# VHH binders against p49116: the designs that were tried, part 210

Target 1, 238 residues: p49116
Amino acid sequence: EGPLLSDTHVTFKLTMPSPMPEYLNVHYICESASRLLFLSMHWARSIPAFQALGQDCNTSLVRACWNELFTLGLAQCAQVMSLSTILAAIVNHLQNSIQEDKLSGDRIKQVMEHIWKLQEFCNSMAKLDIDGYEYAYLKAIVLFSPDHPGLTSTSQIEKFQEKAQMELQDYVQKTYSEDTYRLARILVRLPALRLMSSNITEELFFTGLIGNVSIDSIIPYILKMETAEYNGQITGAS
Below, E stands for the ipSAE of ESMFold2; O stands for the ipSAE of OpenDDE; V2 stands for 0.75 times the mean of E and O plus 0.25 times the DockQ between their complexes.

## First folded at step 15 (VHH)

Design gz2 (framework vhh_ozoralizumab_d1; at its last look DockQ between E and O 0.03; V2 from the best seeds 0.00; counts 0 for: pae E 13.3 > 2, grease 25 > 24.2, placed apart)
Fold by ESMFold2, look of step 16:
Structure gz2 (fold): chain B 238 residues (1-238), chain A 119 residues (1-119)
Amino acid sequence: as target 1 above (238 residues)
Amino acid sequence: EVQLVESGGGLVQPGGSLRLSCAASGFRFEDYGMYWVRQAPGKGLEWVSLISWDSSYTLYPDSVKGRFTISRDNAKNTLYLQMNSLRPEDTAVYYCATHWLGSDYEDYRGQGTLVTVSS
């Protein structure tokens, strides 16, 4: 009908918990990550094309891609949330776990490699100076991915993804007309998102929020929240 | 046999500088991220810096950010830590470390090099 996204979908403002503790800890990291998760889910829910897919399809779609949306959010908000400092604090906690013999060496290697991949992704996005419109379309491309197993309405999802890709192309060509290869450089970053482990993301950022419950299990409840509850979780005002 | 050998520690005045080196052998150094940790007397192990395999990513805690610089030379299988504006609280044994992707479950860490910052 119209464009997939409007200007209201470009706004993506993360508000950090205050006051910032002198020493970063699990609670501050988890609260910061939770705000980003809720902001990302609120963003997805506000898209008319997403709304048109129906509740069961919406839930399945977000359950499949929440880690990729979250990772794009980390890259977009890396400066505001001081992501480098958060990752450094996480590494320090991992060193304590080694010294206390709480984690296997293989698991620690996996976690450290994930941290390196995440930082590499964020640096590559920063080098490109990805703007808010570009992030919004990249998130839409990730959200409307038809190739996740178990999805219904995959033809319609594919059409929405193609529309997001076309609108990104139009935006980049118009806004960055002097940079012939910008679209290609942006799009080649997306496969890295599929290499990010949702289980490790949970361990890094959500240890204080969940015990033995995965984020994908709570997605249906997050998507059903009243708007006032969302705003409280995003801003910490609840 | 994987070996990490630290060197370059010593006694230095506050405000001074030291460069630590870590010679690596027994694995493909260019395939792995590296990091430095330190242990002050009577204290636990503290992360100091890390660097990706290709040097495109570096991380520092606030306690050393802007004063310490991690670097690597993959052709020489050597990791470095340039420490500037040293303070007495930087006094510690400094260890070079890596994550290992082979069949080993444990990370490798050297024997350490002592840095003492005192008048």
Scores: ipSAE 0.007, ipTM 0.155, lowest interface PAE 13.3, mean pLDDT 80
Fold by ESMFold2-Fast, scan of step 15:
Structure gz2 (fold): chain B 238 residues (1-238), chain A 119 residues (1-119)
Amino acid sequence: as target 1 above (238 residues)
Amino acid sequence: EVQLVESGGGLVQPGGSLRLSCAASGFRFEDYGMYWVRQAPGKGLEWVSLISWDSSYTLYPDSVKGRFTISRDNAKNTLYLQMNSLRPEDTAVYYCATHWLGSDYEDYRGQGTLVTVSS
């Protein structure tokens, strides 16, 4: 029965708009975030186990976990995105909104706390030097979470999550054999993903994409989307 | 200064076809996803299609899926919408956009291009 993920699922390459503008704007931030979101959804769709769950289960699963998957992607692609620069620009905008008395203090506090939690998460992953295989399996553990309210087919999802956990353990023990506690240090970071609000993520990163709809409402369309050219150079025919 | 200029609209009979074009300037067109949105008389904005910067991904709502095809020519800074099997309910002003027009971003709405589907 081969591994849950193939070598193709370990590759996760984000292509950024170029060049980065002198002054960051919402359009650039939204495009960058949208590219990461679409890359993350394409990654999930390419997993045979994910396809085996069927369309209704697939959609429900991704709707429950997209924010966790996106946040792992932010951490993995933090350098490529210059995420610290993006977050600094968002903070500057929020500080200007306080000075102009345009947003409630309670809302600004919630958004600032979200940004600090995101920075802490990304910094912790960077300090642990999480590699591409580890990210792929952490994303799989998050994707195949059987414990979200309202999910059906939870036994099958749990089977795939257990397979992901087992394969991650085997990889870490083989590759980082001298670091006995590495796996534990990695896994204790995952609960923090569930504390991050999907509504605040939408406000920070997707205001230009979704308008008056939610990411949750467009996920079914993203999962059904047509891939015209995989990388802009290859025709999809076989 | 971002500028988007739509063209190609007109009067067609039900079952007919039209090809819309959008000429873009003032930004690096090749680096940004593009949208088509429409507004029927007396109704709100409706998203019609999305294409990624590299054409690797396209999205359509069920209302136009299988009938409309979005494409782009990055060398010409031009976005296209091929509309087939047109229906009276497709009657609207069609706009191209680099972001959602109903957001708190700057509104890049031009005149749009009017599509009328009637006998």
Scores: ipSAE 0.555, ipTM 0.805, lowest interface PAE 2.1, mean pLDDT 86
Fold by OpenDDE, look of step 16:
Structure gz2 (fold): chain B 238 residues (1-238), chain A 119 residues (1-119)
Amino acid sequence: as target 1 above (238 residues)
Amino acid sequence: EVQLVESGGGLVQPGGSLRLSCAASGFRFEDYGMYWVRQAPGKGLEWVSLISWDSSYTLYPDSVKGRFTISRDNAKNTLYLQMNSLRPEDTAVYYCATHWLGSDYEDYRGQGTLVTVSS
């Protein structure tokens, strides 16, 4: 078999809704997030190895890792999305709308902490100057994680993950030969993704658009989405 | 037009209980998180509970945790707040409010219902 990823999988271009509003409203945020989510899933679909796992396994994988993929996407597209501004807008809404002076309560703090974690993660990735290839491989590693409960074909998934890791290693060694520990520095960031709540992410980025429909429930449909339909979504024509 | 109508407030002795209701209309209630806020005399708004659209999670500040319970009936477009072990410091106008409603970051609140906890 050939490589797990090709150059075609490196391209990850998010198109933001246009025009950008004067202030980032809920709809804009949700639409942007949705586009990123769709892009991420479409990216996954474009991987031959992913296709080889079959529909059921694919669905299970994405359900298990969508938040991590999404978060990596946020990091990768942080500039294009103006992620800092988006997060600031969300924070402002939470602070001003829920309570005037201060936020209290463990759960509210968790939400705020989640926002902080997102920002910190993205900042850390930016500081590492992660390139498109590295992002692609990291996403692949996250996607082909065999350690999620309920997965089938775990052996094959593991093989794909290993392949992703090996290709990443080769890439890093080739591209950043003088940085001996770059691979380790990159990979050590992945655990942070597991600490982020998918529920909170969903609440922050998607509730204004998808309403009472969970990301988990729509994943199968997104994965079955036709390319034309996807393109329509990306261009805002849906 | 979004409308929220609170009810169930009243006078209660310390240690007593009340159940507030909020009737929602003018939007798809089941699609949005909801929350309760209160305003005591001379004080600012304080959130007292939040609930997701599907009731999958709830939020409480430490001040009411263990005493208050937020719930909802999406079929009835109604939000509830069960308040137990009420304290004088719980005296306030309680408002039902929307979470993540609309195209903008704008919340809607009702007219409120007064809860007075006094001996």
Scores: ipSAE 0.005, ipTM 0.268, lowest interface PAE 10.6, mean pLDDT 85
ESMFold2 (binder alone), look of step 16: mean pLDDT 80; pTM 0.813

Design gz20 (framework vhh_ozoralizumab_d1)
Fold by ESMFold2-Fast, scan of step 15:
Structure gz20 (fold): chain B 238 residues (1-238), chain A 119 residues (1-119)
Amino acid sequence: as target 1 above (238 residues)
Amino acid sequence: EVQLVESGGGLVQPGGSLRLSCAASGFTFEDYGMYWVRQAPGKGLEWVSSISWDSSYTLYPDSVKGRFTISRDNAKNTLYLQMNSLRPEDTAVYYCATHWLGSDYEDYRGQGTLVTVSS
């Protein structure tokens, strides 16, 4: 009966470390990416429909789709992140590394191909001028994907995905009434997200997680993450 | 130059408590998330806890959740780890870290502080 998403879920504001360094380094990139990942997980956790599916289902959904959510977040926040500058710097570094024979050519090629796919996706979203409401519903469509292996409650997940699609359609038809094919152009972009390697996303943006920790392995803990102001911090520092 | 200096480790009995500190310098501490990792004798690195730049989020694996508390004082450029109900399996060198290792090949971990939990 009520809408799947409220105006609160349309707001998606990434706060960047400041200032951006003159020469980009992994420290700045990893911090920026971590903020976006945590923002994306917080966004998902705040959806009542998502909460209603229960903890085990929530964990399974996010483990399956975090890379899609993260990539949509990269596209949505590309300007505030200066993503094109980050990617261009990485490409230049990789091209110089090939020339100096410092890294495996096969690995560099895989990473470069991923960067090109990411740039193409972000450019396509920018050309379509996707707005905040459209991004919120696209994220909801990928979050409530009933087709991931091992899911329970797939019927309810599918219902939430259909509700997201319906509400996106209603929004686009009312807001962009003069462009009858806008929704189709937007939706046809989504399959590309599933072709992007989560392992390469980890290498580019979460390079060298400590020990054997991966994004997949920490997702259950991110979803159980507590807002520190509600928990109280240990103080006594002098 | 990024510098992290851990302190507060020592020998403690099972069930005891210790508070670790990490003094950070050489970067804008208040703009970056921080985490603790540990390495038990003869084992690899294990993630222990994370805290966001503004302290709005904290993160713990099940092995330490409810026993350990991460906090930070941005005015003092200091990270803390309060460890309660310590167990022999918590015996490790504890390191403070500010980012994951990546293409720059820099190690932004401190020298570590040894925690030994033994009777």
Scores: ipSAE 0.344, ipTM 0.691, lowest interface PAE 3.5, mean pLDDT 84

Design gz21 (framework vhh_ozoralizumab_d1; at its last look DockQ between E and O 0.06; V2 from the best seeds 0.00; counts 0 for: pae E 12.6 > 2, grease 26.9 > 24.2, placed apart)
Fold by ESMFold2-Fast, scan of step 15:
Structure gz21 (fold): chain B 238 residues (1-238), chain A 119 residues (1-119)
Amino acid sequence: as target 1 above (238 residues)
Amino acid sequence: EVQLVESGGGLVQPGGSLRLSCAASGFRFEDYGMYWVRQAPGKGLEWVSSISWDSKYTLYPDSVKGRFTISRDNAKNTLYLQMNSLRPEDTAVYYCATHWLGSDYEDYRGQGTLVTVSS
């Protein structure tokens, strides 16, 4: 059987709304986050192994791990997004909400702790200088997690995760041959992704959705979304 | 700042077709995803369709998938909704919106255009 990921799966290019507004607003933040979410879902759908699991199984996987994929995407695209500037704007807004007594102190504390965890995760990934291949394999390891409740085909999912782990190991050992412990340093970062609340991610980056729906509820529609085909010509609006 | 003007609504027979338009101004239309939402008489707002800034991604709930087509013309700052095989339950005021909160954020949706599907 061939490799789990091809070079096309390493390419992960986020295009931001331009220009960044002088004063950040919910519209810009939500558009930026939506682009990253759609890019992440498109990335997952493009993996042959993911499609081989069948629609019910692959939908359940993404519903379980979208926040982990999104957070890895935030880390990978932190510079392109000016993520530190976005987070600073969110913090400023939260501090104003405390002053106006709009939110409970306990809720603000939970959100601030989430922001600190996110900043720490992104900083650790930046310090490790994680490359595009490493991000692709980390996303694959997260995507093919057999341990989420309610999954079917868990044996096949586990085999795909093991294949992702093996291909990451081969890549790191070949590319960073003098750094014997690099793989271990990278892998110990992954458990932190599960400590980040998907509900708080939704509040920070998606600022609510139509009809009180969650990202979890729209994942099936995003995975069924139509993607324009491109053969050297740009497919535009009609 | 954001201004959205919907048009193209009207009375149509079941099984008929309509094309809605939304003229956008006050922001860089080509840089933002666009959304259609609707509100039937006496009901809450319901998401109808989404399109990415570059037209690469389109989204539809099962209630309209295969019948409605969302599109955009970035050169004209215009969003479209082609509605085919219309049903009485599609009767609603249709709004265009510039982000995920289009149903609840009045500043980011237009004034709407009425679509009535009846005999």
Scores: ipSAE 0.656, ipTM 0.853, lowest interface PAE 1.5, mean pLDDT 87
Fold by ESMFold2, look of step 16:
Structure gz21 (fold): chain B 238 residues (1-238), chain A 119 residues (1-119)
Amino acid sequence: as target 1 above (238 residues)
Amino acid sequence: EVQLVESGGGLVQPGGSLRLSCAASGFRFEDYGMYWVRQAPGKGLEWVSSISWDSKYTLYPDSVKGRFTISRDNAKNTLYLQMNSLRPEDTAVYYCATHWLGSDYEDYRGQGTLVTVSS
């Protein structure tokens, strides 16, 4: 009955591909995003409560929430990734495509709306100055979500989520004792994550990684990787 | 009407090179992203490479990264795929297609060009 997370679960250090290229390209974006995805999966797998649920339940949870975890990771690592620069480059490209009239307007507008929602979410998190402990608990809350269809062990998952909520509450009250509404302001940001589209996230960040295979379909293989193999994927070969 | 015509396929030894071309007509080529897909015998379609309308973004899966290079010439309405260090696993019919990032238009695919990598 110890804490849900330890100090080792607060550390979340993303290392970017070594030199940023002279111009932004989809390979750099996909490599950067792949590192964040693998870091996020390694983080989830290291949690004892997650390990306790068993492999089938673990896989189902991550399939349901990987985009929310990834989006929280984007917000947490936005500065180190230069995320605003990446998104601005994509927006400029899409806006030029709209102005030329020979491109599909509906999909491009849908993608632009998604980018705007992502930027707004990241700006809201930055305005609140969310710290690493708060991010870790928020990730745990979205990871242990019992309300996804088809889950087994939903009672246990709900207990873990409640524990993450309690630990976040205790942390915020202790650390930000002068800000009585901080917890409420943080928690009301979470529903926006459910509105993020997995297929648009794949289009923006992962087109070069998986070819015709969705992130959803590779999650079982990512979760089975050995820790040394994870480190190779996060930091590149050797 | 949209037409895509692939060419440049053939028989090549392992380690060899080929350059595929795709001639586009019937639409404003410079407005659309393009990509290559392939279909090996008895397999489904596999994405091979993508390029944005302005060539600013190129994308490759790990299976071909470092060996294949996609490019385009918007003045000539032509898409290219340079394939180096070919392996027997690259044997497939290669198709060019017009579809990239946020397009709502129907995907168009040519009739394909066969690449065979064999001793």
Scores: ipSAE 0.000, ipTM 0.151, lowest interface PAE 12.6, mean pLDDT 78
Fold by OpenDDE, look of step 16:
Structure gz21 (fold): chain B 238 residues (1-238), chain A 119 residues (1-119)
Amino acid sequence: as target 1 above (238 residues)
Amino acid sequence: EVQLVESGGGLVQPGGSLRLSCAASGFRFEDYGMYWVRQAPGKGLEWVSSISWDSKYTLYPDSVKGRFTISRDNAKNTLYLQMNSLRPEDTAVYYCATHWLGSDYEDYRGQGTLVTVSS
């Protein structure tokens, strides 16, 4: 069989809503996040190996890893998103407006810690200067994780993950031949993704968009959408 | 059981207007964001609009932005889609949709209502 990923899978261009408001509001944040989420899912859908797993397996797989995939996307698109500004706006919003009366002190702490972890992760990725190919393979490794509960076709998923890992290794060896430990440095960042709460991520980025509807519940619907609907925004093209 | 019933479709000329309705039952309508999707002949599902549970946020794709308006009446368990400046490419079966929180990732749609835009 051919490679798991092609050059077409390396491209990961997020288009932000325009214009950027002077003050970031919940709508802008949610829209931006949704665009990233949909872009990520569209990316996944574009992978032949992913398609080969079937709809049920695909749904389960994305359900299991959407937060990690989303987080990698945030890291990758941090500059174009002005992620630091978005996070600051989120913090301000949470502290001063909608959820002030609803959140306990403990919850606020959890949310703030999550934001800190997210920022740290993104900063760490930036420091490593991860390129588009490496991100693509990392996303593939995260996507094709066989260790999530309830998955079917775990053997096949594992094979795809291994293939992603091998291709990443080959790429790093070829591209960064003088940095013999680059692969290891990159891969050791992945566990941090598992420490991030999907619930908190959802609350931070998607509360204004979907209300009480969970991302998990939306995933099957998103995966059934036409390709054009993933292009740059949750709402469709551009 | 979640039930969604769309109505209001019909034949209209280009530039015309229609108002679709969706009657919801079998779940706490006021707790959930609602969506409109459409399916044109021979095409897949296309997202048309979304509204938050409290109507504070509405979203539209560029294809319908400025022409379509989604709204809801939680007291009536009804979702609406006002469609103005209709185009032939808007011809489709329109579905209202929701997601049942806590279910095994099921999305719910009604049987749909047909909108035909033709000269």
Scores: ipSAE 0.024, ipTM 0.405, lowest interface PAE 4.5, mean pLDDT 87
ESMFold2 (binder alone), look of step 16: mean pLDDT 83; pTM 0.848

Design gz22 (framework vhh_ozoralizumab_d1)
Fold by ESMFold2-Fast, scan of step 15:
Formats: structure tokens, C-alpha cells, sequence
Structure gz22 (fold): chain B 238 residues (1-238), chain A 119 residues (1-119)
């Protein structure tokens, strides 16, 4: 069969909200994160293999893995987002919440540990200098994960995941031929994505978006948006 | 200090309407998505509706879609739920809540307001 991903699936261009405020606030962070989420959903929907699974199956997959896709997107777009500055602003917001007795000490610890894990992940990807092709295949590997609880048709999903892994291996072997262990270094980073709580990601980046019904509750609506609506969200012309 | 206070519940006949209000205090209301949940006698919590911080996104399950409308007034720190075409199965205690419900803070979910739909 043909390749899983085409060159159009390698392009991943985030357009930041403008104007940039004099200091970052939770509204700007939420809008920036929302644009990245919508860009990630539009990316997944554009894959022919993903569409071939059918609406119910592909929706269930994205509901299960959106946090992994979002985190990979944060790492890939860290420079264009000035992610370190955003994380510093989130820490300031969290400190204000502490002063106003909004969070328990245990929850604060969980949130700070999540931020540190996120920073470590993004730094590791930056040090490896992960390119656009590698990011596209890593996103495909996490998207086509057959091991999430409650999924059906797992054999077809596993086939697409194996195809993504095979194509990534072929790409890395040809492009980075002198670095025999590059693929192994890249792949050992992926399990860390599942250690990051989707609830904490929602609290840090999406506090303004949907309340406690969670991002997975809006995924079906996002995936059903027309191309013009996606373009509006990812460029801010909504 | 942090409080969500619901009001507007009461007894109404099938086909009637009620408007619920939630007054928020002790946190930056304008920064958070808000939602309504309900609990019928002897049942678990059921999500009713959600609204983003800027009102751009509103979500409804099929059970209330087309009958209920969620809205907010950030200047007044108030969340609303307009309930039309009420049915006996809408009988429940309705709670105002935010994403902080997942924390240790029960006061980020209000005390509730009872809605009884009966003839």
C-alpha cells in the first residue's frame, strides 16, 4: 500500500494570537493552546488511514490520545510559542492561586511536577533536534495506539501504528545514517507522554475553554468542523 | 472564601421554564470555564452544559440540547441556565461548577438548587 503520511502531513504551522500582550495572561495562553489543539485535530483528520477507520473509531482514538498529541505539538512548536515564557506565566498564575487558597498543597505539587516533566520532555526533544518528519511519525505512532481501554477494531489500528514505526525507522536510517542509535533515543521518549495527566494539561492550558467536561468531550465537535472553521481557529479569524 | 451559590430552582409543571443563576466569588470567574451538573434522587452526577470563559463555546448533551441555554455575565461573576420545555426527568438538584471540582475543594461546586418538575 502507499505511505502512511505524505509531505502535507509534515507541515505543521502554528499561528500565534496577535497582538502579543505586554505580559502573558491566562486568556492569551488559552487562545494559544486552543489554536495548537485545533491544528493537531485538523492534522489527524487529514490522514487517509485515520479517515478509513470510520468516524466512531477515529473519534475514540483522538479522545484517548489528544493529550499526547498536544504535548508533542508543544514540543514541536516550543520556539514559535515561546513556551518557556508561557510556562513562566502559568507558574505566576499558579502562585496567585496559592495566595488565594484556591489549591490544596497536594494539587500544587502535582501541577508543578507536571510542568517539570513537560519542560524535561520539550528540552529532550530540542536536544535531539527532532525534525518535522520525525514529529509527524511520532504523532502518528501515538494517534494509532491500539492499547487504550475501550477501543474496538484494534487490529487495524495496530497495523497503522506498525506502518508508522516502520516508515519512521526507514526515514531515520536514511537521513541520519551515521547515528546508529538515533531511533532508539527518539522512541524511548514516547512513554513519558503517558505520565502526563490530561486533567492537569486542561488546568494549565484550557482553564477558560470548557470547565470540567474535559477536552475529550469537545473532540467529536472539533473533528466534525469544516476546513474553513479549522482555518479560522488556527489563524484566529473565528 | 471561595463560593458558588446557585438560585432559581423551584416547582414547575411539565412544559414550563426556569432560569437558574450561579453567583461566583473568591476566584477570577472570567478566567475559568463553567458548567452545570445535576443529580436526580438516587442517581449519580450528570453533566448538563458547559461554557468557555469568553462564551465562544457552549456544549450540551442530547438530553437537554435545544431546551436549555447556558450563558454568563463576567462583569457580574454570574452563570445562568435557561431551562425550557421542562420534563419530569429533569427533576434534580442542579449544581454550578468549574474545572476545580477535580481538586480537593468542594466549595468550587455549589450547594445546589432543587428543580422539581411535577404535575
Amino acid sequence: as target 1 above (238 residues)
Amino acid sequence: EVQLVESGGGLVQPGGSLRLSCAASGFRFEDYGMYWVRQAPGKGLEWVSSISWDSRYTLYPDSVKGRFTISRDNAKNTLYLQMNSLRPEDTAVYYCATHWLGSDYEDYRGQGTLVTVSS
Scores: ipSAE 0.042, ipTM 0.449, lowest interface PAE 7.4, mean pLDDT 83

Design gz23 (framework vhh_ozoralizumab_d1)
Fold by ESMFold2-Fast, scan of step 15:
Structure gz23 (fold): chain B 238 residues (1-238), chain A 119 residues (1-119)
Amino acid sequence: as target 1 above (238 residues)
Amino acid sequence: EVQLVESGGGLVQPGGSLRLSCAASGFRFEDYGMYWVRQAPGKGLEWVSSISWSSSYTLYPDSVKGRFTISRDNAKNTLYLQMNSLRPEDTAVYYCATHWLGSDYEDYRGQGTLVTVSS
């Protein structure tokens, strides 16, 4: 029995679209977000434990947790994405929509609250200085969540989640031996991910890509893509 | 001012091919993701394919994957859908659309083009 994740699963490298425009626009934001989403799904499907659960279970798990994986990816890649600049551009666009009377006040409030929750999450992760191994195992913990409604094979999923938790504990205790409570401080961040609306994430980051189609409805098709197709999506078609 | 005009529909036999076109005007086509949706008689809208503004990303549901190819020519402000190995269940009115135009949060759709797959 080997580890749940190998060194290849710790590597998580986002390639940003080039060139970066002088002023950020929705298309650059959607392209950047799409690359991160595809990278996250490719990461998940490359895990042997994930493959072992079978296609139907794989699809159900990713449909349930894609927003959590995406948000962890945003936090992990915040610097390479210049996420603070992207969020500022989104806020500016949203404020212009308010001034043009294009959005209801209630919707604007929901979207702004989501942006603030996202900023708070990313800031907390940055303050904790979460490393690549920790991010990989946090993603594994949210991926192998046995408690989503409608799942089958819940005992096997729970086993993989527990294995992820144990391996994270072992890593943190060895690497951060002087910080007795680090693991607890890290794990307590995870519940906040489930409070973030996938519909609002979709509106902020994916509206320009997929039209009137939800991310969870396209997940089965993305998961079935050949490796060459994933590589094209991650880097942009050559 | 903003306009999407579909063309290329028609009657085709099962196993045949058609190429749909969508001519865009009144907006910066090169700046927007585009997609195709269809509506069969008496049914709701079904998503057919999506393409990013740069053509870097294309997406297909299982119902058309391997048979349909979405593409665009930003110099000509034109979106395409190449449909191969057509089946009777592909019979529908096909619309091209964009989801984000300005800050409206509205889908813009054309008038549609009818595709009929029958013997």
Scores: ipSAE 0.005, ipTM 0.313, lowest interface PAE 11.8, mean pLDDT 82

Design gz24 (framework vhh_ozoralizumab_d1)
Fold by ESMFold2-Fast, scan of step 15:
Structure gz24 (fold): chain B 238 residues (1-238), chain A 119 residues (1-119)
Amino acid sequence: as target 1 above (238 residues)
Amino acid sequence: EVQLVESGGGLVQPGGSLRLSCAASGFRFEDYGMYWVRQAPGKGLEWVSSISWSSKYTLYPDSVKGRFTISRDNAKNTLYLQMNSLRPEDTAVYYCATHWLGSDYEDYRGQGTLVTVSS
């Protein structure tokens, strides 16, 4: 059995829609997020261990963890996305909703709390200066989570997660040999991903992509897309 | 998933009335402002009415003010448009809509219901 991830799995290049509008709008945010989602799904599908789980199991797995993968992708691509600018635009829309009574105060509070959690997560990852190898293994750890309700093949999923954890440990200890607590600092960030609502992520980032359809309901389609179709989605050429 | 399903459209004589309904599912209807928008044949989308999440505020353009009434039943996840004194120029496909964080009234739209005002 070789390594879980190869050097090709470290490469994670997001191509943004061009040109960036003078003022951000829902369509630009949705297109940017959609490209990141498709890039994340293509990344997962390229892992031999993921393919080895079989279509039904790997689809169920991604349905359960897409929000964690997407959030890690937001943190990893925060600079290329100008994520802080996107989040500021969303906060501005929420502030307008307060002034115009467009959303309930309870909903605005829930969405603002979600944005704060997202900002804190991205800031913590930036402060830790997480590299491409570390992001690849963190994505693998959340992808191969055996503890989601309703999963089959949980023993095999756990094996792949443990392999991801072991390879991350080996990488960090070798690359950051003088920082004895780096791995612990990285791993304690992961539980926060499960506290973030996938429904709120859908509303913030995907309102224009799928109309009235949830992300988890289109995942089987995305996972079966041909490479040319993935390339079209991540470059906007479709 | 978010779903908006309009009903109540049909053929009506000038001066007549229709009541449109929109059944909402897949989101917390009670937390969101709602819109009616319409598209006449060969024309762009036109805003018809809006209602706040609480029903405290309702808004109408001059073209329908005094003739149309927007209302909602948060317990039933249903939006309504009472249309009175209908005119041939009210002929359009009527869409139920909600806005993404208050940014855009057409972010989430249903499939629409056709209203034809003709003799």
Scores: ipSAE 0.044, ipTM 0.560, lowest interface PAE 5.8, mean pLDDT 85

